# Ledger of designs, part 24: VH-VL binders against Basement membrane proteoglycan (unc-52)

Target 1, 184 residues: Basement membrane proteoglycan (unc-52), of Caenorhabditis elegans (q06561r450to633)
Amino acid sequence: KDRLMFAGDAEGVTISDIEERTIDRNTPFSFFKTGYLTFDGTTDGVAKYWRLPQRFLGDKVTAYGGKMEFEIEFSGSGHHSSEPMVVLKGNQNILVHRVRNQEHVLRSDSPVRITVETYETNYEQLNGAAATREDLLMVLADLDAFLIRATHVAHQTSTSLGDVSWEIAVDRYTPDGLALEVEQ
Short names: E, the ipSAE of ESMFold2; O, the ipSAE of OpenDDE; V2, 0.75 times the mean of E and O plus 0.25 times the DockQ between their complexes.

## First folded at step 11 (VH-VL; framework fv_potravitug)

Design w2 (from v6 with heavy chain Q102N S106P; at its last look DockQ between E and O 0.50; V2 from the best seeds 0.00; counts 0 for: pae E 2.9 > 2)
Fold by ESMFold2, look of step 11:
Structure w2 (fold): chain C 184 residues (1-184), chain A 117 residues (1-117), chain B 108 residues (1-108)
Amino acid sequence: as target 1 above (184 residues)
Amino acid sequence: QVQLQQWGAGLLKPSETLSLTCAVYGGTFEGYYWTWFRQPPGKGLEWIGEIYHSGSTNYNPSLRGRVSISVDTSKKQFSLKLRSVNAADTAVYYCARGTYYNWFDPWGQGTLVTVSS
Amino acid sequence: EIVLTQSPGTLSLSPGERATLSCRASQSVSWSYLAWYQQTPGQAPRLLIYGASYRATGIPDRFSGSGSGTDFTLTISRLEPEDFVVYFCQQYSSTPYTFGPGTKVDIK
């Protein structure tokens, strides 16, 4: 599985918008909060995303059936963002994950762990149409971007990302003989 | 085509436990939210709760404390238990397949459960 | 919890006519996470529309959906004999997931 623990290093994470048209490679990150990558800059109303480094990209078909996990924390107030929490791009396709009940899950100054199992049923196309298994496998076969939302509320003063991991699928017995390889 | 077939006792006395089982045929079990609903005669549908294939559950607060949903992934089955039933629990009960973004397709054939007054 | 209302309660029309069914939510339905179902008496619901406007697999194109926020519409462009049944809206933006009370489409 791949992991980012942010032990005093950004490990190649950058900040961008969802289209990756503006990538801030010079962002001054803070590590005061142990295990977190923290950004205290203002977004000026522009939605921003943590852009994961190369080791989370490329051929990730073996991640199907596994899970991705990360922690987020923010400081701020106002309306919650309507942007997706996770954005996966690959093979000219975009799939997103939107958090259910996010206004009750995400609270200022309260870290939360987000878990998304890597199944098509946890994703949508950007326009909101259902994702198929074929859509997800195509994106994973040549993953070009893995973005995690960094702007969560309208008047945000701080945003943090921590403990990012992406597991390879666990081996599950099925009566019809479909089993995935387990990598632990 | 994915098909859901459900079964269980259709006639109960007050204070008994309702128990229904739903089996999934012709499809993938993993990644879905397996869901129960009920529809009292002549009334609208009520979401009872869901179970993810891993066993994580979420229930309608109106039934909290009385409802339990379980899953057997090796059999591709999930079950509903509703404890301490009364006449208000008389309804057609449906199982259905949902995603994380829960619109529901397909549905089981329905089971009428009658609680004798 | 998000309460859904539907209007009219009963819509009396003839085959070949256009039906317009309304669903209104007590608060905004995030992401337009609203579905429409058809239910023939004595049978399970059948999914027609999800995400306010996307037809489910195998649903004829005479069924269309629109709307956002609190106001949603199901349109049947030309009623067929099998369409004279009950229709429900359902929101899935917030738990508990809730259903509207239904609109019955009756043959005049």
Scores: ipSAE 0.498, ipTM 0.790, lowest interface PAE 2.9, mean pLDDT 87
Fold by OpenDDE, look of step 11:
Structure w2 (fold): chain C 184 residues (1-184), chain A 117 residues (1-117), chain B 108 residues (1-108)
Amino acid sequence: as target 1 above (184 residues)
Amino acid sequence: QVQLQQWGAGLLKPSETLSLTCAVYGGTFEGYYWTWFRQPPGKGLEWIGEIYHSGSTNYNPSLRGRVSISVDTSKKQFSLKLRSVNAADTAVYYCARGTYYNWFDPWGQGTLVTVSS
Amino acid sequence: EIVLTQSPGTLSLSPGERATLSCRASQSVSWSYLAWYQQTPGQAPRLLIYGASYRATGIPDRFSGSGSGTDFTLTISRLEPEDFVVYFCQQYSSTPYTFGPGTKVDIK
């Protein structure tokens, strides 16, 4: 199980946009909230993401079926972001998780735990097309980016990330164990 | 190919409890939101509620707490209960498979439930 | 809840003709989370389109979807005899998930 525990260190987490074209490696973080990584500042209308560190990347096929969890909190007002909450990139493929009913899930100054089980059914392609099991496994096989949305509302003044975990099962995957199923 | 088969009593009296079960064949159970719908004769479809394989549920507020959905992951089945039925609950009831993003495919064959005195 | 309306209520056409069906939402449907279903009398709905424009597996290419926001369209480029049934739209951007009242495609 991969886990991030923030105790005065960003643990290699950085901030970027969804395309990772703008990676801020010198972003000052604060640790006023116990167990959280906090970024104070506006996002200038561009959705920003927490970029998870190397230990969350690489061959993550064994994460299939495992639970991904993290806590987020933000301060601000305005419309909710329409951008994905989670972005996985691997093998030149991108899968995203958008939180349904986020208007009811995300509120200012109210910490919330997000849970995403690692099934293709909980992801979609960036353009909204359905994700197949093959798609997800390909991404997981060589995961080169793991992003969690940091921008949640239009007028955001602060955002925090905490208690990030991803279940990795050592013996879960076998070449014949995750056979593709005919869905329709 | 994934198939859903449903069954249950089709004739009820007022105040009784509707009980239907849906079984999933030919596919995985985990990762989906198993959903119930109903369609009154000659009318549109109404979303009743859903259950994730782990047991978390969401219901249509219009049913005012009369609905309960349960799941048996070991059997790959999920069930619907609708309490205190009346004539307005007469409809064809469908089970269906949904992803996190709830478009639905496939559907069960449907069960006509008639509430009559 | 998001209320969906469909027009026309009945569409009378001949085989081989183009059918255009409209679905309108009372408020914006986020991320174009709009699906279209086909339903033959006495049968369960069949998924045609999801995400406003993506055909479900096995759906012929004569079916296409378009639209965003509050206005969506299902197009059948050339009607086949089996296409003369009822079509429903459904939004899944917010709960409760809701359907339109349907459009019946009838033979002229």
Scores: ipSAE 0.854, ipTM 0.921, lowest interface PAE 0.6, mean pLDDT 93
ESMFold2 (binder alone), look of step 11: mean pLDDT 91; pTM 0.913

Design w3 (from v6 with heavy chain T28Y S106H, light chain Y54H; at its last look DockQ between E and O 0.43; V2 from the best seeds 0.67)
Fold by ESMFold2, look of step 11:
Order: sequence, then C-alpha cells, then structure tokens
Structure w3 (fold): chain C 184 residues (1-184), chain A 117 residues (1-117), chain B 108 residues (1-108)
Amino acid sequence: as target 1 above (184 residues)
Amino acid sequence: QVQLQQWGAGLLKPSETLSLTCAVYGGYFEGYYWTWFRQPPGKGLEWIGEIYHSGSTNYNPSLRGRVSISVDTSKKQFSLKLRSVNAADTAVYYCARGTYYQWFDHWGQGTLVTVSS
Amino acid sequence: EIVLTQSPGTLSLSPGERATLSCRASQSVSWSYLAWYQQTPGQAPRLLIYGASHRATGIPDRFSGSGSGTDFTLTISRLEPEDFVVYFCQQYSSTPYTFGPGTKVDIK
C-alpha cells in the first residue's frame, strides 16, 4: 500500500534539511534512471534528505514489526556522512536509523537496497541512546515526518532514491500446527 | 527477565565439527540479533557471527568458510557449527543477545571447548 | 578489520581511587560505536557502556565513558571492591566486531 516507484514523477517527495525546510527548489529532479528520483544539486555542506509525502505519515502503529525498504545510489567521493539514514518524527520525539557497516554497504555508483525492520532495536535517539519499544510506538502513532538521507559522501555529484515501500507485519503462520490467514 | 542458556560437547579432536546450542528464556525473540562469540584462554573476545530471527546471517570473514549459525524460532534457540576444528579453536564460547547495532546486553554462561591432539 | 588496543594491561589501585582505562582503535570508529564490558573470572561479560558514553540499564553512575574517533576512555570514579576485575572495549561500527585484549584492575 505505501509505495513510491518514481515512474517519471516525484510523487510528492522533496529535498529538505533535517528540519524539513525545502531546499534547492530551482534544481529540477531527473528521471533518466528508470525507477529512480535523481538529484544532481550542489554539495554545499548542508546534509540533504528526501522528505516523504503525507501518505507515509499519520497513524502507522500497524507498521510495527514490518519493514521499510528503499534503494539508494549516489556518485561521489570522500568521507561518508555522519548523518542518520532514516529520520522518523512523531509525537514530539525523533528516532533515527544509522546503517551498519556504512562504508562497506554504500559505495559510489553501486545501487543498494536498504531494509530497516520496524523494531525499536533498529532505532536510536538523536544523541545515540537506544530507542525503547514505547518510544517507537509513540512516534508511529502520529508520524509527522519520514526523511531518508540524500547526502552520502563529502564530494557528491548525484543522489538517487528508488522503490520506497513500507510493509506491515502479517501473521501468516503459528508454530503449533495451524496457519492463520489474516485478512486486511 | 531474559536468560540465555547454552550447551554442547566441550571436547573435540582435530577435524571434528563444534556444535553448540543456545536457548532464550523470557523477553522477545524477534527484532534481536542472536550472536556467538569465543574467548581463547588469556585473550580477548572474538565475534563469530550473528543470526536474525528471519534466518539472515553475517559471519566473521576469518571463519566464513567454516562457520554456520542456524535458528529455530519456534523453540527460541540458535546454534553454532564450526567445521574442521584445530587447536587454535580452543576457547570459551558464548552466545549473546544484540540489537541491530550489536552491543550485547545478555550473555549465556559460556562453554569451554577444548580441541585435543 | 578494526584492531583495538587497551592500556595499561594491568592497573593497580586501591578501593576508593579513580580508575582511567584507555582503548585505542586502528581506524576511526564511526558514530562512536564503542562499548565497554566488565568480566569477572569464570563469568560472561557484563555490558557497562554503549555508544562510547551511554550507561547500560542498571549500571551505577560511577562508571562513565568518553571519546571519539580512535581514542576512548572508561572512568570509574570511586572503585568499589567488586570493580577489581577485567574490562574490555568492543567496537560495533564495522564487521567483524572486535574486542580489546582487556585491562585488569588489580588491588594494590
């Protein structure tokens, strides 16, 4: 249900800073790479984020136990960003996800699919402290922002986002011998 | 209250396969990374590998060709196999619970594994 | 692979004294993803600090951590009798996740 495929349309995605201020409005997005939203804007030392549209926001408690996925590609060189990959804001709280082994996972001109399980163990507060289950559920209950990092390296020339999805958990099996079908 | 308990054979001959199992009691199984470590006598801990409840694994490259980790989510158990052991594999082996970020807040009691000549 | 070294190997102190333990990494530890563990002989490690400076649940405030990049410190402000054991650092910024060789805190 919640998916962005970027078939020639940005689908409400914008470029912002972590405070959700829209930036680089005069640089158009490119769609030359099929299935991707591409931005070739100038590296100016400001960390940039893809800001997801309203349909990814609101009451997302049912996403707990599911996963979000998206594809990343960039061109550039230099040190990897110290900024989080995913930023979730809700109910006056902020939780972030940082990609493990980021220097191995994210390489120039090498597309990668990022999966973030919707469990508290995948999130931290901005200061690096662990997220609790209660923190995550509170953020999901009234999600105000969903940001995905767009600036990955110091000397970046291009950044692309593809195939964004967020799936809910569905119980398809019980270990005691009966499969349960859950209709939604 | 989360507890990890581990078991398996502690005395092996060279070329045999080490096999250990860890059971998780209390707490949640899903969302955590279930991890094996070893500690050779008088040395520091070495990360062996991890398994997520989905069955997805990551291994220490120095052991990649010899190690496998498996999970049984219905029993809340995970297991280590290390093939073709030698004297350098003599260590205390630990299971542990980690978050995605891999700091480890609960540990099994340890199993001394000795590889004889 | 990130290699961790710890100094000193043994730190001889008395109860009530301040202990300062060093951990150095062969390359930068991203996001200060460094943990400290306490290990009593014959027992599994006990997590003290994660993220270089965050106390784990239930850890008394005499334990504190600091540092970034390649240089990290564990401080025990006033040693209690149970603190005279071994301490390891651990990085979790890149696989394989590695541990330091340990610092033993000994009673004089």
Scores: ipSAE 0.619, ipTM 0.798, lowest interface PAE 1.8, mean pLDDT 88
Fold by OpenDDE, look of step 11:
Formats: sequence, C-alpha cells, structure tokens
Structure w3 (fold): chain C 184 residues (1-184), chain A 117 residues (1-117), chain B 108 residues (1-108)
Amino acid sequence: as target 1 above (184 residues)
Amino acid sequence: QVQLQQWGAGLLKPSETLSLTCAVYGGYFEGYYWTWFRQPPGKGLEWIGEIYHSGSTNYNPSLRGRVSISVDTSKKQFSLKLRSVNAADTAVYYCARGTYYQWFDHWGQGTLVTVSS
Amino acid sequence: EIVLTQSPGTLSLSPGERATLSCRASQSVSWSYLAWYQQTPGQAPRLLIYGASHRATGIPDRFSGSGSGTDFTLTISRLEPEDFVVYFCQQYSSTPYTFGPGTKVDIK
C-alpha cells in the first residue's frame, strides 16, 4: 500500500495543470493543518492539480481492484470545477475520474474523504467515453502521472490534501494476459 | 455475456412488503453499482436506488423510509424491499447494472408488481 | 431534482426517414452526463447512447447523440422497422437520477 503522510514535508508532491505544466516548482506549501499539505493562494483560471511523487508511479497493475483514498479541504466560493478529480496517465493514454454529485460532496471548509476503487468503471476517457479494463491496465502498467485536483471552486483561497493511500495487491493481471468479457 | 435475472412475487395487497431479487450471470460483479428501477404502466422510469458490492447504498428520496436494497456478493445477487406498498407502487420493476457514473448497460427482464385489494 | 422533458411526445415517420428526438433538462446537465435508451413494449430498456454522444457497444451507427447543457438530441439517420418504439433520455449528473417521459416513434 502506497501512502502519503504529511508531517512538515511535501513528500515530493508538486502542483501543475492537467497537462503537467509546472506552475511553480518552488511553490511554498504550509503545514498548519495536521496531516495535510496546504497551498495558500487563489486558483483562478486553469485548474491546478497535486502531482503525486514517483513512488505512486511505474508498474501499478497490482493496484487493480484496490482502493484509492485521499482527503481534501478547500476554502472559497463560487461554482464547482468541471475538471476531473483524479487523472491517471500511462502508455500514451489518459483516464480520469469525476466525482458523482460533487456539489453535494464538496463544501468549503469541510474536509471530505474521496474513495476511488481501481476499476475501469470508475474512470472514463477525457472525452467521456467509457474506459475498458484493458485501457486501465495499460495505464497502470506504466503509470507516469497521478494527479489529484487541487482547484475545487471558482474563487478558491486555499486547498489542502491529506492522507493519500492506494492499495497495492498481488499481481493478478497483466495487459498481455487480460481476458476481456463480452458484455453485449 | 452478462445477464440479469430477477424474480419475486408479482401480486401484493396494500401494506405488504415488495420483495425482489436479481441475480447476475457472467461478467464481473465488483466495480458496478447494481440498481433498481420501476415503471408504472404507460409511464416513464423511476430510479429507486443502488448498491455497491461493498454494501454502500443510495436511495431515491421519494421512497425514503420504505426502500432497502441488499447485496450478496458471494452469490452475485442483490435484492429490493419496498415496505407498506399501495396502489401507486404498481409497476414493472427492473434491476440493472450501472457504472460508477450510472448509465445502465444491462437490465433484468422486469417483474410486474400489482398492488390491489 | 433535474426534470427531463422530451419532444415530440409522438413522432410519426416512415421507414427510411430521419428521426430527430429532443430532450430538455430543467437545469444544466454537468459533463453532458445524458443517456438515451430504446424500449420495445414488454421489454427492458436498451442503452443506445451515453455521455450525450457515445454509442453503446453493439449499437448501429444510424443512432447518434448530440447536445450539452440543457438541450440534447437523439438522431436516427434512417429508420428501420424495429426502430419504431419508445425512446427515453436519462440524466446521471445528479441524484436522483431521472428519466424523460419518452418519445414514441410511430409508423406513418
């Protein structure tokens, strides 16, 4: 199980846009909230993402079926972001996760735990097309980016990330050995 | 090929409890949100509620307090109970498979449930 | 809840003609999370389109979806005899998930 626990160190986490354009490599983070990494500042414009460190990347096929969890908190107002909450990139493919009913789930100054089980049904292509099991396994086989949305509302003044974990199970699947079911 | 088969009593009296079960054959059970719908005669579809394989549920507020959905992952089955039925609950009930996002690609054959004195 | 309406209620056409069905939402449907279903009398609905414009597996290319926000359209380019049934739209942007009342496609 991969885990991020923040205790005065960003643990290699950085901030970027969805295309991984580093906004500021030297972005100062604060740690006033115990267990959280906090970015203070307005996030108007392009949506920002937490970029997870190397230990969350590489061959993550064993994460299939495992639970991904993290906590987020933000301060601000305005409409909610329409951008994905989680972005996985690997093998020239991008899969995204959008949170159901996020307007009911995400509230200012109210910490919330997000859980995403690592199944293709919980992800989609950028254009909204369904993700196949093969798609997900291919992405996981050579994961080169793991992004968590940091911008949640239009007029945001602060955002925090905490308690990031991703279950890594036994090697049960391989892209070459994947048996795809016929559903229709 | 994924198939859903459902069964249960189709004739009830007022105040009784509707009970239906849906079994999933083929495909995977985990990773989907198993959902119940109903369709009154000549009317549109109504979302009743959903259950994840872990047991997490969400229900339509319109049926709050009367509906419960359960799951048996080992049997790849999930069930619907609707308490205190009345004539307004007369409908064809469907089970269905939904993704996390809740579009539904496989459906049971439907069960007509008639509530009459 | 998001209320969906459909128009027309009944659409009378002949085989081979183009059908255009409308679905309107009472408020914006986020991420175009709108699905279309086909239902033959006495049968369960069949998924045609999801994400407003993506055809489900096995669905013929004569079916297409478009739209965003509050206005969505299902188009059948050339009606086949088996297409003369009822079509429903469904939003999955927010709970409770809701369906439109349906459009019946009749043979003229």
Scores: ipSAE 0.875, ipTM 0.935, lowest interface PAE 0.5, mean pLDDT 94
ESMFold2 (binder alone), look of step 11: mean pLDDT 92; pTM 0.928

Design w4 (from v6 with heavy chain N58Y; at its last look DockQ between E and O 0.46; V2 from the best seeds 0.67)
Fold by ESMFold2, look of step 11:
Structure w4 (fold): chain C 184 residues (1-184), chain A 117 residues (1-117), chain B 108 residues (1-108)
Amino acid sequence: as target 1 above (184 residues)
Amino acid sequence: QVQLQQWGAGLLKPSETLSLTCAVYGGTFEGYYWTWFRQPPGKGLEWIGEIYHSGSTYYNPSLRGRVSISVDTSKKQFSLKLRSVNAADTAVYYCARGTYYQWFDSWGQGTLVTVSS
Amino acid sequence: EIVLTQSPGTLSLSPGERATLSCRASQSVSWSYLAWYQQTPGQAPRLLIYGASYRATGIPDRFSGSGSGTDFTLTISRLEPEDFVVYFCQQYSSTPYTFGPGTKVDIK
């Protein structure tokens, strides 16, 4: 239900480092690749993240039990990044998702769809310890940042993000309006 | 805490189909990767494959043509079928619960499956 | 496929002694995605350590893990009578997920 389609517009996405100390709000993006936000610049060796806009933040407890999905594509060579693929920050806590088997999943010039189930078993604390359900619910209750990795290999020349979606509360029809049903 | 109980026939003839079932008691079924392993006598463990609670599967390439794993979410059960068995398939078979990252915090009691030579 | 080797094959020690078990990978294990299991003969494996160094729920402090890249270590600070069993490492960095051949800890 929450989506980013990138039809000629960045839709509020910016680029930052993992700590959000440097947020580049003037990054020149390309949209020649339909449905993608593309950056063709060099990273100068600094790991970068797509920083999702405000509408993906705030109280997201109703996303528990659903899934987030996005597409990525990159061009480049060299060793794969050791950085997490997804970073969620909330209530002074950080949880990350690292893509298993990433060297076989992520290949240059090969678009891939990444699905991350919104369950604690898909997340780790930043230091690598397992996430608990309580950890995940606390982060989701007041989500301050949602970052998706933009730098994937050592000698990257291009990076793209597409079709971002996140399942949240289930709407249903009623005779006099919409009723919200909590999605688990 | 979660407990896994497994069952199935332990004595097979060559070319038969191995069929094992694992039931999950206690704990959460959703969000976990339900996994099968085997351990030949005196040898190390071999990962056979996994099924997510929603039904998505991934198998060891060495067994991909002979293996199927299925899930019954309403019964909290998952099953292994291994077709066309031979003597090399003799092993103790284990079911296990894993996270996305594939470390396994709960295991079934094991079932010795013997395939006659 | 990542091949794991373990040394020694058998480690003969007495209760109360410190055990050090090694696991080596044929290539780097990303994010130290390396687990250690204990297995009593005739029984299912028991998870001890995940992520190279994090104790699983209910595992006593005498078990600790360390290492990164291709070299990993399980340490048992003071052997208890129940610890004289087999220990396996497992990598979950790259499919197929693989196990080491095991180290048996024998009582002298």
Scores: ipSAE 0.623, ipTM 0.822, lowest interface PAE 2.0, mean pLDDT 88
Fold by OpenDDE, look of step 11:
Structure w4 (fold): chain C 184 residues (1-184), chain A 117 residues (1-117), chain B 108 residues (1-108)
Amino acid sequence: as target 1 above (184 residues)
Amino acid sequence: QVQLQQWGAGLLKPSETLSLTCAVYGGTFEGYYWTWFRQPPGKGLEWIGEIYHSGSTYYNPSLRGRVSISVDTSKKQFSLKLRSVNAADTAVYYCARGTYYQWFDSWGQGTLVTVSS
Amino acid sequence: EIVLTQSPGTLSLSPGERATLSCRASQSVSWSYLAWYQQTPGQAPRLLIYGASYRATGIPDRFSGSGSGTDFTLTISRLEPEDFVVYFCQQYSSTPYTFGPGTKVDIK
């Protein structure tokens, strides 16, 4: 199980846009909220993402079927972002998770835990096409980016990330023994 | 190929509780959101509610707390209960398999439930 | 909730003709989260299109979907005899998830 806990250090987390074109490695973070990484500042314009560190990347095939969890909190107002909450990139593929019922789930100054089990049914292509099991496994096989949305509302003044975890199973996948069903 | 088979009583009196069960065959149970629908005669479909394999549920507010959905992951089954039925609850009820985003690629055969005095 | 309407209520055509079905939403459907289903009388619905324009597995290419926002269209390029049934649209952008009332395609 991969886990990210914050105790006065960003632990290699950075901020960028979804395309990782503007990676800011010197973004000043605050740690006033125990267990959280906080960015104080407006996020108007292009949606920003927390870029998770190297220990969450690489061969993550064994994460299939595992639970991904993290906590987020923000301060601000306005319309909710329509951008994906989670973005996984690997092997030239991109899979995203958009949170449904977002307006009921995310409220200003109200911490919320997001849970995403690592199944293709919980992801989609960036263009909205269905993700296949093969797609997800290909991404997980060489994961080179793990992004969590940091911009949640139009007029945001602060955003925090905390208690990130991803279950990694032991030897659940073997290429020779995996029977892939075409269900989608 | 995944198949859904459903069963339950099709004739009820007012105030009784509707009870239907859906069993999943030929596919994985985990990762999908198992959903119930109903379709009154000659009308469109109504989304009743969903359940995840972990047991988390979400219901249509229109049912005013009368609905309950349960799951038995070990049996790959999920069930619907609708309390205090009346004539307006007469419909064909369907179970279905949906993704997280709630489009539905597999359906049960449907069960006609008639509520009459 | 998002209310979906469909037009026309009934569409009378002959085999081989092109069918155009409309679905309109009372408010914008986010991310084009709109699905189309086919239903034969006495049978469960069958998924045709999801995400407004993506064909489900096994669906013939004569079926296509388009649209965004509040207006969506299902097109059947050349009607086959088995296509003369009812078609429903469904939005999954917000709860409760809702269906249109359906369009019946019958033989002229």
Scores: ipSAE 0.856, ipTM 0.920, lowest interface PAE 0.6, mean pLDDT 93
ESMFold2 (binder alone), look of step 11: mean pLDDT 91; pTM 0.915

Design w5 (from v6 with light chain S32N S93Q; at its last look DockQ between E and O 0.55; V2 from the best seeds 0.00; counts 0 for: pae E 2.4 > 2)
Fold by ESMFold2, look of step 11:
Structure w5 (fold): chain C 184 residues (1-184), chain A 117 residues (1-117), chain B 108 residues (1-108)
Amino acid sequence: as target 1 above (184 residues)
Amino acid sequence: QVQLQQWGAGLLKPSETLSLTCAVYGGTFEGYYWTWFRQPPGKGLEWIGEIYHSGSTNYNPSLRGRVSISVDTSKKQFSLKLRSVNAADTAVYYCARGTYYQWFDSWGQGTLVTVSS
Amino acid sequence: EIVLTQSPGTLSLSPGERATLSCRASQSVSWNYLAWYQQTPGQAPRLLIYGASYRATGIPDRFSGSGSGTDFTLTISRLEPEDFVVYFCQQYQSTPYTFGPGTKVDIK
């Protein structure tokens, strides 16, 4: 079980673009909203992502069958971003999660909890092709990046991330003989 | 290869409850959205609703209040109930396997449900 | 909700010919979340294409999909005898998820 609670600290989270070419390591975050990491600066027209710290990376194959959870909130208007909500990069591959029905699920000034169970059926390749179980396991075996979308609408004035967790599979049926429970 | 087999009563009277069950053979049960559709004679398909393997449901608003979907993970089965049927509910009903992204790669054989009288 | 229309309603062709089937959405379909199915009368649908252009597992190369926004096309490059059935498009961008009314491919 790994968590980010944002109790007055960014806990190693940075902001970057999807390709991680521009990583702002000195971003002035706000913590006025209890339990949230908030960025209220203007964007430069480039979609931004919360870039998770090293403890969420590396060999994460034991996370298969578990779940990722986080809260998001934003302020703004205009068309919704076409960018994926979650980006996982590992072993030279990229898998993404796009929130279905996002125009009805994501509303300005309304926090929402996103849960993505760590199964291939919740992910796509960046181009929209289906992810296989083998794709997901290879990404998890050498996870280099875990990004969560920070830019949600065209005219955004504020974006927040909260209560991030990634739990391993706990006492669940797993195909192919994976352990039913992995010690946290 | 995953196979879906469905069963249930095919002839109902008005006000009765439609009840269908779908069994999943082969493949994995976890991570999929187990879905019901119907197809009135000579018409297109209508999405009824879905259930995730953990029990979370989502229904077509047009049927909300009359429909419930349930899952039995130990038996790898899921079921549809549609209450207070009428003639407009006459259709072939299908179960199907979907991903989070709601395209459906495996289907049951279909069950014609006729509401008479 | 997103309403899908398909044209033509019936397409009369001979084996070996190219079939072009159109699907039009009442509003833009994000991320190309559009699928194509074939359905033999009396049988369940079979997934052909997802994501507007990706072939489902086991689908022959003669089936291809294209399009974006509101206009989508299924192409069968060379009709085989088993292809003379009904084809539906389906959007999965938003609830309620909807299907087109179908295009029947008839043998001439």
Scores: ipSAE 0.558, ipTM 0.810, lowest interface PAE 2.4, mean pLDDT 88
Fold by OpenDDE, look of step 11:
Structure w5 (fold): chain C 184 residues (1-184), chain A 117 residues (1-117), chain B 108 residues (1-108)
Amino acid sequence: as target 1 above (184 residues)
Amino acid sequence: QVQLQQWGAGLLKPSETLSLTCAVYGGTFEGYYWTWFRQPPGKGLEWIGEIYHSGSTNYNPSLRGRVSISVDTSKKQFSLKLRSVNAADTAVYYCARGTYYQWFDSWGQGTLVTVSS
Amino acid sequence: EIVLTQSPGTLSLSPGERATLSCRASQSVSWNYLAWYQQTPGQAPRLLIYGASYRATGIPDRFSGSGSGTDFTLTISRLEPEDFVVYFCQQYQSTPYTFGPGTKVDIK
């Protein structure tokens, strides 16, 4: 199980946009909220993302079927971001997770735990096309980016990330053992 | 190919409790939101509620307080209960498989439930 | 909740003709979270389109979806005899997930 706990250090987490065009490695973070990494500042414009460190990348096929969890909190107002909450990039493919009913889930100054089980049904292509099991496994096989949305509302003044975990199970996948269903 | 088969009583009296069960065959149970719908005669479909394999549920507010959905992951089954039925609850009830994003690619055969005195 | 309307209520056409069905939402549907279903009398709905424009597995290419915002369209390029049934749209942007009232395609 991969886990990210913050205790006065960003643990290699950085901030970028979804395309990772601008990676700010010198972003000042604060740690006033116990267990959280906090960015104090406005995030108007292009949505920003927490870029997870190297230990969350590479061959993550064994994460299939495992639970991904993290906590987020933000301060601000305005409409909610329509951008994906989670972005996985690997093997020239991008899969995203958009939170259902986030208008009812995300509130200012109210910490919330997000849970995403690692199944293709919980992901989609950027263009909204369905993700297949093969798509997800290909991404996981050589994961080179793991992004969590940091911008949640239009007029945001602060955002925090905490208690990130991803279950990495013992070898669950075998090419001959995992049935590929044509579901969609 | 995933198949859903549903069963339960189709004739009820007012104030009774509707009870239907749906079984899933030929596919994985984990990773989907198992959902119930109903369709009154000659009308459109109404979303009743959903359940994840972990037991997490969401219900239509229009039916909240009367509806409960349960799941038995070991049997790959999920059930619907609708309490205090009346004539307005007469409909064909469907179970369905939905992705996280809630389009529904597999459906049960439907069960006509008639509420009559 | 998001209310969906469909037009026309009934569409009378002949086999081989092009069918155009409309679905309108009471508010904008983000990310084109709109699906289309086909339903034969006495049977469960069958998924045709998701994401407004993506055909489900096994769906013939004569079915296509388009649209964004509040206006969506299902097009059947050349009607086959088995296509003369009811079609529903469905939004999955927010709960409760809702369907349109349906458009019946009947033989002229």
Scores: ipSAE 0.823, ipTM 0.902, lowest interface PAE 0.6, mean pLDDT 93
ESMFold2 (binder alone), look of step 11: mean pLDDT 92; pTM 0.927

